VH-VL binders against UPF0128 protein PH1314. Designs and how they scored, part 8

Target 1, 225 residues: UPF0128 protein PH1314, of Pyrococcus horikoshii (o59052)
Amino acid sequence: MIKMLEGYYIIENPGVVPAERRFRMKDLKAWGYDLHLGTIEGERAYFISKTGERHEGETYIFKGKEYHVSRTQKEIPENARLLARIIIERGNPYLEVWLEEEDVKFPLTKEDPRIILKRIWEKEKLNQLLKHVRAVGLTTDFYKDNVFTQGIPLPYEEYPPKVRRVLREVKDIHRDLTGFGRFVFQYFGEVDKMHNYRLYWTLPTLHLFDIDIANEVDKVLGMLD

## First folded at step 23 (VH-VL)

Design s6 (from r1 with light chain D93E)
Fold by ESMFold2 at other seeds, last read:
Structure s6 (fold): chain C 225 residues (1-225), chain A 122 residues (1-122), chain B 107 residues (1-107)
Amino acid sequence: as target 1 above (225 residues)
Amino acid sequence: EVQLVESGGGVVQPGRSLRLSCSASGFTFSDYWMSWVRQAPGKGLEWVAYISSRGSTIYYPDSVKGRFTISRDNSKNTLFLQMDSLRPEDTGVYFCAKQRGYSEGSEYFDLWGQGTPVTVSS
Amino acid sequence: DIQMTQSPSSLSASVGDRVTITCRASQSISNYLTWYQQTPGKAPKLLIYAASSLQSGVPSRFSGSGSGTDYTFTISSLQPEDIATYYCQQYYEWPYTFGQGTKLQIT
């Protein structure tokens, strides 16, 4: 549903954010992890390590338990799903990740999502996300203030074509990629070849762990620069 | 009956000024972005000015920036082009054109006037 | 500015022939492309918008196709009233720009 409030353009998709989401091996690798099959204290398990930290055939101690790497996986096993969710504990967000093989769950990690997102965004050079993130919880908020000459905000019918194209891209991201989002936008015009605008963008945090979605959001944030 | 009618063209010497008008009828003029397009003799078409429906957004290409001024009077359904410091290369037929809409993908021009000739020569 | 390169510059054909005109943009324009017809002494007339969509009232013998940087305009069976100059034009970014035109003549 698109609403126009005085001086603002609002793009909102009020869809249901799933509690958990399936991810691909490319996402796990972008998060900075390898997936291993082996044993923990002699019991068959899947587990992760930092990329390049552990190798096939290696035995090591981690948090008081013995791990043995039988095989480093190149793909998510055919009978398994890589799943994650955002959990809030005492006001702090955590990314909880596990592999579900048939009906058996193998916990992989529980980490501060801000640490993992920063790692992804730095490695992938997603500079708009790095520069404009304000808060990370169940949702992630971005705020961008690109106002050099402030005046009365223009109404939508006065927006240049390129600005309207950005708004279309936001609608497409909400519809096709995230299912939920809120984008609040003010446009003040172009002065000295610079667009003067302000935006606030709320997206589901879990979807930003999909590297393809993160790339699209970063691209759109920079379109008027 | 939907139409655009240009007027105000003529023959002028370099350095002089000319003011073109475009009268709109058969549609709600104030809802639409408008533009001026010119065509030099035996040549193609060139956009020379754009104006938004309320006049808050205006654009000129470098070839005419600083010399041409687009404006509109929505109460009289009239578009204007003030052409100052005219040069021989400004010679051509000048058309006004209506943009279809302002939504993404609808920025094409679907209605044109018949044009008014402008000749800049000694 | 986006350069639009149109070919051929002129074309002769017989009534009933299929004719094709091409238009190449200097960058991707995402199907933001129109085709115009202009008869001598008249204003341009919109035939095709969004690369392939026919304007209302335009005969079905006219068609457009293409994507990215490469676009084509086709008249499936040339009629005497189709003698004109044809222009492609991008509306992807300002300033909007036209191809050089293709003058279509009857043999």
Scores: ipSAE 0.181, ipTM 0.646, lowest interface PAE 5.9, mean pLDDT 90
Fold by ESMFold2, fold request of step 27:
Structure s6 (fold): chain C 225 residues (1-225), chain A 122 residues (1-122), chain B 107 residues (1-107)
Amino acid sequence: as target 1 above (225 residues)
Amino acid sequence: EVQLVESGGGVVQPGRSLRLSCSASGFTFSDYWMSWVRQAPGKGLEWVAYISSRGSTIYYPDSVKGRFTISRDNSKNTLFLQMDSLRPEDTGVYFCAKQRGYSEGSEYFDLWGQGTPVTVSS
Amino acid sequence: DIQMTQSPSSLSASVGDRVTITCRASQSISNYLTWYQQTPGKAPKLLIYAASSLQSGVPSRFSGSGSGTDYTFTISSLQPEDIATYYCQQYYEWPYTFGQGTKLQIT
């Protein structure tokens, strides 16, 4: 939906913020983990370790339990799904991650999503996300203020083509990738080849753990630079 | 009949000025973004100025910035190009061009005038 | 600025031939590309917009394709009235830029 209100251009897709999402091995690797099949206290299980920390055939103690690595997985098993959700506990967000193999659930981790997102964004050089993130919960908020001139925001009819391309990309991201989003935008014109604009962008946090979506959002945030 | 008609071209010495006009008919001129595009003799096309429908947004490429001024009078359905400090390399045919519309992706030229010749020589 | 490079700069072909002209952008322009026809002594005429969309009233023998940085304009069966210079233009961002043109002649 587009609203013309008080000098703002608003792109909103009022879908449902998703409760859980399926992920690929590519995403788990970007989060900094290896997936193993083996045993925990002699019982068959899937579990994770930090990338490169544990190897096939290794036995180790972690938090009072004995782990044995039988095989490090190269892909998510075909009969399994890697799943995650955001949980809010006492006002703090947590990313819960598990593997579901034929209706059996193997918990993998429960961590602060801000720590994992920062790790991903630093490793992948997603500098727009790093610089402009303001809040992380069920949704993640970005704020970018690139206004250096004194003036009144322009209406959409005055936007140059490149600015309109940004708005189209945002609409496409909401429609095709995230299902939900709110983008609030003001444009003040181009001065000395610099676009003067302000934006606020709210997206579902869970989708930012998909590395391809994170890359696309980072690109769009930088399009007018 | 939908058309654009340019006028005001001529022969001038380097350093002088010219003012071009473009008269629009057959469509609601005030709804559309307008541009000037020039073509040197035997050469390709070069975009030289842009003005939004309300006249609030104006753009010039570096080749003419500071020397050319685009303007419009929506009450008279007329687009203007004031060309100052003219150089021999400004010689060419000057076309006015209408953009298709204001929606995303409609910024291409769907109507052109026949052009007015400008010659800058000693 | 986005540079637009057309190939070839000129060509000759016979009536009925299939003609292909290529346009390359110096960066991705996401299909924001037009093809214009300019007959001698006349103004440019829009043929194709959005890389592949045919303008109203343009014969179906004209077509466009491509994506990213590489775009192609095709005349499926050349006609005598197609003698012209053809230009691509990007409208992805300012400044708008044109290819140098391809002069098409009939043998």
Scores: ipSAE 0.555, ipTM 0.832, lowest interface PAE 2.5, mean pLDDT 92
Fold by ESMFold2 at other seeds, fold request of step 27:
Structure s6 (fold): chain C 225 residues (1-225), chain A 122 residues (1-122), chain B 107 residues (1-107)
Amino acid sequence: as target 1 above (225 residues)
Amino acid sequence: EVQLVESGGGVVQPGRSLRLSCSASGFTFSDYWMSWVRQAPGKGLEWVAYISSRGSTIYYPDSVKGRFTISRDNSKNTLFLQMDSLRPEDTGVYFCAKQRGYSEGSEYFDLWGQGTPVTVSS
Amino acid sequence: DIQMTQSPSSLSASVGDRVTITCRASQSISNYLTWYQQTPGKAPKLLIYAASSLQSGVPSRFSGSGSGTDYTFTISSLQPEDIATYYCQQYYEWPYTFGQGTKLQIT
């Protein structure tokens, strides 16, 4: 028979999972890329390379095309926006990233978001995200199981103060940072000074590419450890 | 009239036991978390036990854990503190306190009893 | 445990003076802070909760402010009946902890 979860506390915001999002140079750097202005087959373009891989003045061949780096950008150009979206093709997620200068789009990469997220999380030591991620698509699922007892979940009225503070922080993240979110939480009590709890957290994947949001989520995931 | 009245304090020798009671009136006792707080003579305040409204969640700081037992009888509107293996440093006035509410952010204690003195000496 | 450091430990002031007491937490407590007044021989009385919210029936000359780790309690115009010891207390997590107290005297 099918068994629904019992004895849980749910925090949901009916906000929007963004179709695309603007990002900062800080985020692109955290993803492990440099942004260049130069030429591709002699035509003016913006393009990326792995951090430190290509330098100003360098000419190289990539996927059968000649690239020349005129200038490595320190910031997103004033007349441009760094944009990304998640698309699903044949059941697989892809992060598409481009720079939009005025009305012209310069594709930068189309890559498995899981590879980039792991790179970010490893570099930034976001260990809760690394350990507890389960699935990445338009949204990302986290699951943490820190239950060592055979008991039943407690109702909210039995939650200790710090556990209630975690729920407050989650509400604030959904309201202030992500818009949409779904957090399902079961609390089993404290045994041997260890909180026994289980959580499910679904957040928009695009927001997890913002390093400041990723840091905040990682912090909250570890609050009861 | 919302009221908390402690009783059962006294003078006891080290190693002995004492049981404190707190009688509650004027509110629905079973809806609220309760606590015991002590104050040594001329000194500050220390929380020594917390108990949830149903009695299933209980917390003790390390200073009293294993020696003190908080309990409640919701049918009699009474809170208890069983103090075993008493030490001279347990000397002080013991207050019972009621939590303000059962919603997030209401976990502060807004009503206190008058206190009952406990002296542990030879 | 979260340590609460309260200062000053004592002070004297004249009737009508503005009095300020500070309380510092060893970590952020997100405004989960109370201020209590205790007169000799009596139980503590709640004055302020949530760092800045005035308890019902408490005179408006009492106020609280602050955030994060740093909190302030103020009496805008000291009255003779305000002679007491004042305590801050965090209720962010267990065990709840008090500051050391500030004994207020009138000159």
Scores: ipSAE 0.523, ipTM 0.824, lowest interface PAE 2.8, mean pLDDT 92
Fold by ESMFold2, fold request of step 27:
Structure s6 (fold): chain C 225 residues (1-225), chain A 122 residues (1-122), chain B 107 residues (1-107)
Amino acid sequence: as target 1 above (225 residues)
Amino acid sequence: EVQLVESGGGVVQPGRSLRLSCSASGFTFSDYWMSWVRQAPGKGLEWVAYISSRGSTIYYPDSVKGRFTISRDNSKNTLFLQMDSLRPEDTGVYFCAKQRGYSEGSEYFDLWGQGTPVTVSS
Amino acid sequence: DIQMTQSPSSLSASVGDRVTITCRASQSISNYLTWYQQTPGKAPKLLIYAASSLQSGVPSRFSGSGSGTDYTFTISSLQPEDIATYYCQQYYEWPYTFGQGTKLQIT
């Protein structure tokens, strides 16, 4: 935690942004997908489809290949891990998702993370994330400007209790949920029962695909409203 | 001895004013946030004013906003409550209270004065 | 504003009894909760802070527990000097608010 910049309160957890992350079935479902075991061109594989689009026993053609659904999974298989990473290719971010069963990798999708995040946040009504996101890459930046008065930012000693609770929640998110983060905050006081503040929040993008983490971040962004 | 001692209470008619004082001793008064809390006869406690250690942040609940003014003189280790346009419902014992500190989680009252009675009636 | 509801409003017990008082907040207050003791004609005295932390110099028969919206205060073995009114207070946000009090009487 850095308190030396005049008018700013800064919360940093200086970990490394993880290269890949493990996810649960509920995250995949929140992303809008079903996971299937079956065959692709007769070879055993795991693959995804949009929720409700394909069913057990179905055979279909996708991008010139024949898919057969043997089982639609209710959970990630016990001997497997759902993994994802962010890759930057020619300046564009992609979410690459795969299932790793023992030592075998089954590619599932490679999509623009901004599209998937927007889909998740709309479905789950995470309005603070939708409204305040500014950039998505290996990290995701949020900016919120709720300043309606003129004045000099207050030092921490002058923050009312609820503002201090927001800062504690941010510290807890960095420590317990994301491992990395940078939060830059200015507080200008309460006018007409409205808090006047400005914030910048940088978080690892992969963690925002975890629906529980996304919910916590959204909640904290709205605590002073 | 660490103490808070209130004074300035009394009996006044509605619409009049009173000024309460709270003298602090035994600790560095200027390091601490201070509050006034009142208690109507036979009733519970109500927080009525708050002032930061430097005097720059002040808060009032709606019940007294616009009528009460909290202030402090750190050179004299004294907290004040100016109460204007007094009403019968302002009747009670007025306590000054010290917060434990300004660290996150330390915003509770760890020292109270003995209280000064205020009666507003005709 | 966060409303604090104490139960019961009054209670009688014998010396040596275990006494429990409940405090409910209208929203989660994340353990930002104190318990105060007020003997008749005296100032409130802090007993418990952070929902469960015992203030220095307070006898160990006093304890607090709870989380979220529901908190309890316990006297493990009631003593004659414990006759008082007990208040919970949230310090999660402004305005600070108190429960209405529980008057403890000894039979």
Scores: ipSAE 0.573, ipTM 0.837, lowest interface PAE 2.4, mean pLDDT 91

Design s6 (from r1 with light chain D93E)
Fold by ESMFold2 at other seeds, fold request of step 27:
Parts: structure tokens; sequence; C-alpha cells
Structure s6 (fold): chain C 225 residues (1-225), chain A 122 residues (1-122), chain B 107 residues (1-107)
């Protein structure tokens, strides 16, 4: 038995994640946007606006350019893909989003991912993500400290069944949903019907823009509460 | 050859105490979680205490919490249940049970003793 | 606590019959479910774990199935020695809880 492994349970999947990821209309709507087909300065384009802000047939000026909305899309066009990536510029993260229609790219937005994630998590009531996020970059770090005792962390062999179910769910998220992740867990026991535990969870930021993945992570973060 | 044998049951008055013992043989007792389960006459089964292999994790349901104490002596391959402030509703057969293993998914109990009867009546 | 509801509470069948017993949990238990057999005056005997896995030494006429909240136990051809009370039990979380039992009798 190796002494340095006692008191911690580590779930790590060092997989390779794509630099960019395909998203659904459901995700774009969760981010708070409508997708439009129309013109920018008279040239055919796709573009976004905040949900409900612009309507079919509307012409408006935005950042010095004239936009005309021909049709608000209900779904991502069949011949197109909604794509996004996280980039770091001068130490700051940005979510770049574009629509690719038959190899033609239509930039949609470039925005601080922290602003969009907060918007999603507030709208969807993902309170564990809101409360426990600590850093957002290429990866997002969560830290939860639910320890009210000063005892020594228990080894896995002492974990009650529900705690083991949480660890299984984390393994499944890393394997099936994110490919990459690092989860560091300490369990101190149950005192007054409260589980005492501490966790660090590092996940790829880009995957947290998939609303189904965000929901699953939030559920797992709250399983012992 | 693998077996669990309970002892220490009997007839007692309400408010009194009993101590049950469970002797284990045929397996490495200190590797396994243990539990006590009771069954009232003509009724179903109820878990009343759980203890980890090293004795550091213990759980009681509300029905017995504060009155029952589970413990183990790994050097003697023995599990104990101290039952204090006994009530008539504690009447039943008390079984000792062994968990299958410690791996994820092995947390079910696969071996039970024959049980020891406890009657609490005035 | 997770409530386990068995149906039926009692059942009479003839030797050779196929019988089924159902068990419903008050929340998803993700196949963390056992089936026990108990004859009068004896300890429960584990028949099935993980909802569908047969315990070593248990006859193949016994089987289990189900997922989520709904689980089924089947005896494919009832034998005289199968008269007993059958219990489902979840081991997803503490406290482990049993169904109320199904008393199986031979007609």
Amino acid sequence: as target 1 above (225 residues)
Amino acid sequence: EVQLVESGGGVVQPGRSLRLSCSASGFTFSDYWMSWVRQAPGKGLEWVAYISSRGSTIYYPDSVKGRFTISRDNSKNTLFLQMDSLRPEDTGVYFCAKQRGYSEGSEYFDLWGQGTPVTVSS
Amino acid sequence: DIQMTQSPSSLSASVGDRVTITCRASQSISNYLTWYQQTPGKAPKLLIYAASSLQSGVPSRFSGSGSGTDYTFTISSLQPEDIATYYCQQYYEWPYTFGQGTKLQIT
C-alpha cells in the first residue's frame, strides 16, 4: 500500500479534447441568443442577437454596420454546423462562436466565457456550478468544501455506498461526456447526517457550454447534499 | 465452513439492556463490513447498524440511534451489538450479516447468520 | 429513505408455474438491488444481486430484471422447495431498505 495515496481519491482522464466543438441550437438558445439569416451591409450572412431582441424583417445598426433580418432560424441549418472554441488572448479567455456553412465561416460572437457561463447557470438554476466555480480558462476549476469536522480523511475502503455512487458518476462523466477531467476527493465521514467532504474538479471549459453536460456536472456536485 | 453465529438473545423487561455477539469463521473478518438486521415476529426485515472493516465508519437508522451501539473486535473475529433502553418494539430475531466486498458495486450483504431471538416484554 | 414497494403481497401458484414478483423504488436505484429468499425460521438467502446477477450456487430458474425504479423477479418453473417469502432490497444508499415481502405458497 502506498502512503501518499491515503486520504485522497483521484479520478483523472488525460484524454485529448478537440480544439473546437460542435453545438446544437438548444445550446445557443441556452447561451441567450437567436440565430438569424439576413444581410450585413447588403451581403448575405448569419448572425446572432439576444433572444427576442430582433425580429424578422427588422433592419438595424450595430457597431457601425447595417443588419437586416430575413429569417430567424428555428434549427441549425442542415448544411451548417454551429462551432465554438476557447482561446486565450493576453491572459484572458474568450469563447469564439461561428456558423460554418459548406466551408464558409460566419463569425457570430467572441465573448468572455465567464459571462456566458454565469448567464446559463443562473437561467438553468445550476446552483452548484454557480457556488463552486473558482477559475475559468481553457479548463474550469470547481472547489467544494463541505467539511465541518477536523478528522483525518478516510480511505476509499471506508466510504459509504452513496459516496461511492458519486465517484462512479464522476468516472462516467469523464469517460462518456468530457474525455478529460481531474477530480480530487477527500471524505471525512458523516456527522449529524451531513457528509463531510472536499473536492476539486477540473473540466474542459468548452464542454460546459453543452447544457446537458453542465446539468450532469451540477447534479453530481450536489449528490451528497 | 464460512459462517456467522449469533448469541446473547433472550427475554428482558423494557428499559433493560442486552449485548449480542456474532462469531465469524472461514474468512478474513477484518476485511469486511458487517451489519445487524432485525425481523419482528411475522414482519419484514430492517437494518439496524452498519460498521466498516476497521470500525471507523458506523451508521444507525433513526429507530435505534442513541440506544444501540455496534462494535467489533477484529482480533477475536467478533461483532457486537449493545442494545440499551430496550422497548417492546425491539422484539424480534437479530441477524448478523457480512458485506460481499469493498469494491464499487459489492456493497450488498451476501452471508447471514441463523439469528438470535430477543423478546422485550413486561 | 428509499421506499421499496413489492407486489403482490402474497401469491399462490402450482408446481411448474412461471411466477413473477415486482418491486418499485421511490427513486432510481441504478440496479443496486438484491433479491432474498427466506423460509420460515431461517435466515434470508441471497439469490440475485445487481438486479439481474445470479448468486453462485443459486438455481438458474431464478432470474431478475429491470432498471431505474422498476424491477422484476421471476421463477421460471416453480418447485416445491421454493415456498418462501421473497424480499427485494436496495443497496444504493443507507439505510438499505427492504420491500414488505411476497409470501409464495403452493396450491
Scores: ipSAE 0.573, ipTM 0.834, lowest interface PAE 2.3, mean pLDDT 91
Fold by ESMFold2, last read:
Structure s6 (fold): chain C 225 residues (1-225), chain A 122 residues (1-122), chain B 107 residues (1-107)
Amino acid sequence: as target 1 above (225 residues)
Amino acid sequence: EVQLVESGGGVVQPGRSLRLSCSASGFTFSDYWMSWVRQAPGKGLEWVAYISSRGSTIYYPDSVKGRFTISRDNSKNTLFLQMDSLRPEDTGVYFCAKQRGYSEGSEYFDLWGQGTPVTVSS
Amino acid sequence: DIQMTQSPSSLSASVGDRVTITCRASQSISNYLTWYQQTPGKAPKLLIYAASSLQSGVPSRFSGSGSGTDYTFTISSLQPEDIATYYCQQYYEWPYTFGQGTKLQIT
């Protein structure tokens, strides 16, 4: 863990970005989907539809296949796990989502993670994430430039308490929520009751699909505004 | 052993100036943030100035900004408060306080002096 | 500025009683809270820091708890020497602010 570089404060949690992650029904709903048990071409399956688009007992054709909804799930089944991973194909990221029931995998969707993240962040009004995202891949990069008065960067020993609280929150997010992250911070002081700072924050993209983690990151990004 | 001793308080007329001193002993003064806190007679406590260990970061609440100046001389283990344009509402006991440490979570003040009284009246 | 609302403003209790004082912040202060004891005519003395951590040399009858915006200070068995005014103070951000104080009397 490399804490200080001249003019910068750096918070890094070393590790490997997880290849896949378990999610809750709350997350799937935030992504804009319902989960169904039913049949696809007569074979028992789990599948998704956009929230409110399909109902129990409905039969429909989608992409040339017949779907029948037996039950719309209110929670992830107790014998199943909702899983997702980020895959890079031809230079583009995809969110692959599936339900695993007793070692049987049911593919649910494969979609550009940028589309789903934007949908979540707009719905939940996570304005800091919307404003400051710069790249989405296996990791997501945020950049925020809140410098109104150019100055010399201060060392940590000169940071006001509130600025130190932001750094504490970042350390806690890396430790307790994401397991991996890199936060690079410069602080230039307070002028006219406005904090002047610049930050770069790299986090695992997969974790940003957990709505509780996304909320925490958004709050921290706005703490000095 | 570890102690803070304030001095320089007194009775002055409104509009006049007063300079408070705080002598520190028993610890490495230059490692710690320092502050002044005041207490009006029969009232609660109010922070009036903060200064970093090197003296380069300083903060004043609006009630005293522009009138009070905090400073320190690390070679003499002494903290100062220059109080200009004094008002009757500045009347109170002025305490010197030492921050516990400079690391995250140590920004609370754990040692206080005995206080020096300041009265501003005509 | 973060406003600290302390309750009650005064209370009376007998030696041996359990005493509770509460402190509410106008926003979350994430356990960056101290409790001070001030005997009349003397400087404040730090009792509790980080909402629940006991300062060295402070008797174990004193304790603190709480989180977010709501914090509690407790004396488990009141002693005659505990007669003082008690203040909570947030150190989450500048300016640090105190509650109005709780004057504790023994009956």
Scores: ipSAE 0.462, ipTM 0.783, lowest interface PAE 2.9, mean pLDDT 91
Fold by ESMFold2 at other seeds, fold request of step 27:
Structure s6 (fold): chain C 225 residues (1-225), chain A 122 residues (1-122), chain B 107 residues (1-107)
Amino acid sequence: as target 1 above (225 residues)
Amino acid sequence: EVQLVESGGGVVQPGRSLRLSCSASGFTFSDYWMSWVRQAPGKGLEWVAYISSRGSTIYYPDSVKGRFTISRDNSKNTLFLQMDSLRPEDTGVYFCAKQRGYSEGSEYFDLWGQGTPVTVSS
Amino acid sequence: DIQMTQSPSSLSASVGDRVTITCRASQSISNYLTWYQQTPGKAPKLLIYAASSLQSGVPSRFSGSGSGTDYTFTISSLQPEDIATYYCQQYYEWPYTFGQGTKLQIT
């Protein structure tokens, strides 16, 4: 942990952001999708639709191809893995999602991660993430400015206990959940029972598609409210 | 020996003032956060003031905020509590306490004085 | 403010008995909890910090456990010198708050 650079407290974990990550049905549902087994142009496939949009037994045309829903999945099949990665194409980030059944890959979607993250955060009422997100790419940046005084930042030795608990929680998230992160923090004191602080938090975007990790980050961002 | 010794308690009328002192010895006083804790007769314990090692960060709970002032003189190894506008409910034994350390997780108090009694009555 | 509730308020036990005192916080305090012993006319003495860590010089018959909002203090075999009032206290956030105390007596 890199401590204090002229009024800053910095928590950096230099781990490697994984190229891809495995996800659960819970996460796919939070993203706003149903997973189906059926056919595309008569060939067996897995595919998604927006939650509630398509039903078992339905046949429909999408982007010039005929889809038939044989069964809507309740869980990720035991012989399969739900996988995703963030790719950058011509300066734009995309969430690429697929199901891997044994060694066969079924592409599910390739979509702007900002759209999906906003949908997750709205549905799950993760208001700190919604309010404080500033950039989404291979990493996601949060910025929170809750400074109402004209003072200078305090050294760590002057931090009250609750503020130190926030820093502990951030260290735990980096260690236990994300592996990588950069948290930059300034504390200006408590005035009228209001903590005055500024923070910048960089986390791997892919991990924020895990709903349990997103929930934990949102909780920590709100701890001093 | 490491110890804290309180003084300055007594019997006063409501609305009056009293100044408590706590003399520290056997440790580097200026390295540690200090506090005052009170205990009403037959009642539990209540934290009433905290002060950082340099004296620049201070906290009071609502029950005493605006009436009590904590301070320290690190050159004399002494902690103070100025108590103004005293009320009967401020009656109790007042202890000074030393924080274990200033690192994360060390913010508990591990050394207490024997206390000084304060009685606020007509 | 975080409220700390101890149970029981008083307790009578015989020498050699196992004694258990519980402490409940009004919100999670993440093991930022101390147990203090106070004999009449004396200052509180720290026994346990971080919910379960024994302070130096404290006999091993004292122990603490718990997590979240629920914490337990145990004396494995009560001794005559253990007669006191016991307090839990959270140090998660300001103001630090105490339980109301548990007065331990011999019958």
Scores: ipSAE 0.563, ipTM 0.830, lowest interface PAE 2.5, mean pLDDT 91
Fold by ESMFold2 at other seeds, look of step 23:
Parts: C-alpha cells; structure tokens; sequence
Structure s6 (fold): chain C 225 residues (1-225), chain A 122 residues (1-122), chain B 107 residues (1-107)
C-alpha cells in the first residue's frame, strides 16, 4: 500500500507480524551455533553450542546439567523444524529458539536478539543495518537521515528514476520477503551528486534472522548512497 | 496534432553560446518531464539534460554539467536549453523529448521532435 | 554510468529474413530497456519499452525479450521499410544510455 501525506511517501504492508518463523541450518550457523543430537542428563535431546566449541563424543557440564554429544548435525533433520519467536519479558526482547521433531519440542536457546543480530550483521558486514538500527522488539526500527540541504520535501511526481527504483524494492521486500512492513520516506533532491533523504523503516524482527532477507534490506538501505 | 518543434540551432564559434527552444502542442505540457538528446554527425545518441514537470528536479551528465542549463515555461508550452562555453564536440542535432509518465516503469521517452542542428567550429 | 553494448554494429539481410540484434548492459537493468528505430535524417521512434512491450501502432513483426543484462530485439520477417539504425537504451538510472547502434541494410 502506497500513501502520500504532507511531503511523505509511505509504503505499508498491513499484514500481521508473525508469532514464529521456520529457519534453515544456514540461519542457525549464521547465528553462530552448531546443532547436536545427544543426551541431556541421560535423556535423548537436541541442543546447541557455539560453533566449534563442542565436538562429537564430548561430555560436558553446562548450567548444572550433563550433556553428551552423539552427533553434530549437518542439516536440520528431515522430520524436524527449526523454529523461533520473539518474546518480551519485563520490557526486554528475547529470541526463543527450538527444534520441533514431530510433536516434541527441544528448547535450544533463549537470548537477547540484539546480541545475535549484531553478531550476524558484523560477520556479514551489513553496515547499513548496524548504523541505522534504532530499536529491536517484535519489530525492528531503522532510521536514516541523509539530509545535507534542508528544504521542503519533493512530491513523488518529482522523484528521479533511481529513487523510484528504491521505493519499488521496498514494496517488493514487504510483499515477497517479510509480509509486513512500514517505510516512511522524504526526498529533498540531489545536490552535488548526493541524494538528500530521510527514512524510517519498521520490519518484523524475526525476518532479520534470515540472512538472505537481512542482506536484501541492507542493500536497499544503501542504494541511494 | 501532438508534436514537438525545436528551434534556435545554428553555426557558432567555440566558446560562444546558443539558446535552443522546443515548442510543444497537442498535449498538456506541464504534466510531463522533458529532456534534450543530441546526436553528433554519423554517431550515436546522448542524453544531455532532464527536467521534471514542475522544474524542481534537473539532471545533467558530466559532459555538459556547468555549461548547459535546461529550463521550461509551462505557461508558454516551451522547453529551453541554454548552451554556454560551446565546444566542437557539442556539434550535432539536438532533439527535445517527452517522457511517457513519472509512474514506476513509465520513465521512458515516447515523443521526439525533428531536431535542430548545432555546429561549433572556427 | 551503465554501458550498453550492442551487436552487431551492422548487418545485411533479405526481405523476409529473421533479424536478431543483441544488447548487453554492464549491470542488471531489470527490464528497463527500450528499442528505438531511426531512419536517416529523422528522429528516433520508440518500438519497444520494458524490454518486451510493443509500443502502440508498431507492427507485430517487431519483438523484444531478455532479462537482467542480456536483451534481444527481433524482426520476424524483414520488410523494405525496416531499413534503419536500431538502438537499445536503458532507463533504469541517469544518465540514460544508448547502445552504439545497429545499421540494418537490405541486399
């Protein structure tokens, strides 16, 4: 949905922010984890460790429980799904991750999503996301102020083609990748080959844990630089 | 009849100026982005200036930036190109062109004038 | 600037022949591509926009295809009035740029 209001260009997909999302082994590895099958206190379980920290055949104590690694998984098991959600506890967001094998849930981790996102974005050199993130909760807010010449924002009819291409990309991300989003944009023109613009972008936090989506958002944020 | 008619071309010495005009008829001129395109003798085509419907957005490629000035008078349905500090490589036929629209995907130019010749030589 | 490389630079064909011209962009232009026809002494005429969409009033023997960086223009059965120079042009970003042109001759 596209809306023009008081010198703003607004792109909004009013869908629902997803409660949970399925992820791939590629994503779990980008988060910095290995997935293991083994035992916890002698009972069969799936669990994670930081990449490279634990090995097949290893027995260790973690938070008062005994873990034994039988096999380090190369892929998510065919009969299982890797799932995650964002929960808010006492005003703080947490990424809760589990593996669901048939109808049995194996909790994997519950961590501050800001820590994991920063780790991903630094490793993958997603500098636009790092520089412009402002808040992380059920949704993540980005704010970018690239205004060097103050003035009245131009109407859409006066936008150059490249700016229209960026707005198209944002609409495509909301439609094809995230299902929900709000993008608020002001364009002031080009001076000395520099585009003068301001934007606010709200996206579902869960989708930013998909490295392919994070990459696309980062690229679009930098298209006018 | 829908048309664009250029005028103001001629023969000038290097370093001098010319002002081209493009008269529009048969459509609502003020609704459309306009541009100038040139073609050197026996050569291909080169865009040299763009102007938005209201004139708030203007672009020049580096080859003419600082020397050429595009403008429009919507009350007179006229597009202008002021060409200063002319060089021999500016020699060619100059066309004005109308953009189809400003909606996403409509930024191509669909109506052209017949052109006005400009020769820059000693 | 986006460089447009057009091939061949010239070609000769007989009436009724199928003619193919290619155009390659230095980066993806996402189908923001036009094909123009220019007869000697005249302004360019728009034939195809959006890589494959035929402009109103243009004969159906003209067509375009392609995506990304690689685009093709085809005349399915060459007619005598098709003698011209043909140009591709990207309109993805400023400055819009043309290919070098393909001069089409009969004989």
Amino acid sequence: as target 1 above (225 residues)
Amino acid sequence: EVQLVESGGGVVQPGRSLRLSCSASGFTFSDYWMSWVRQAPGKGLEWVAYISSRGSTIYYPDSVKGRFTISRDNSKNTLFLQMDSLRPEDTGVYFCAKQRGYSEGSEYFDLWGQGTPVTVSS
Amino acid sequence: DIQMTQSPSSLSASVGDRVTITCRASQSISNYLTWYQQTPGKAPKLLIYAASSLQSGVPSRFSGSGSGTDYTFTISSLQPEDIATYYCQQYYEWPYTFGQGTKLQIT
Scores: ipSAE 0.434, ipTM 0.780, lowest interface PAE 3.3, mean pLDDT 91

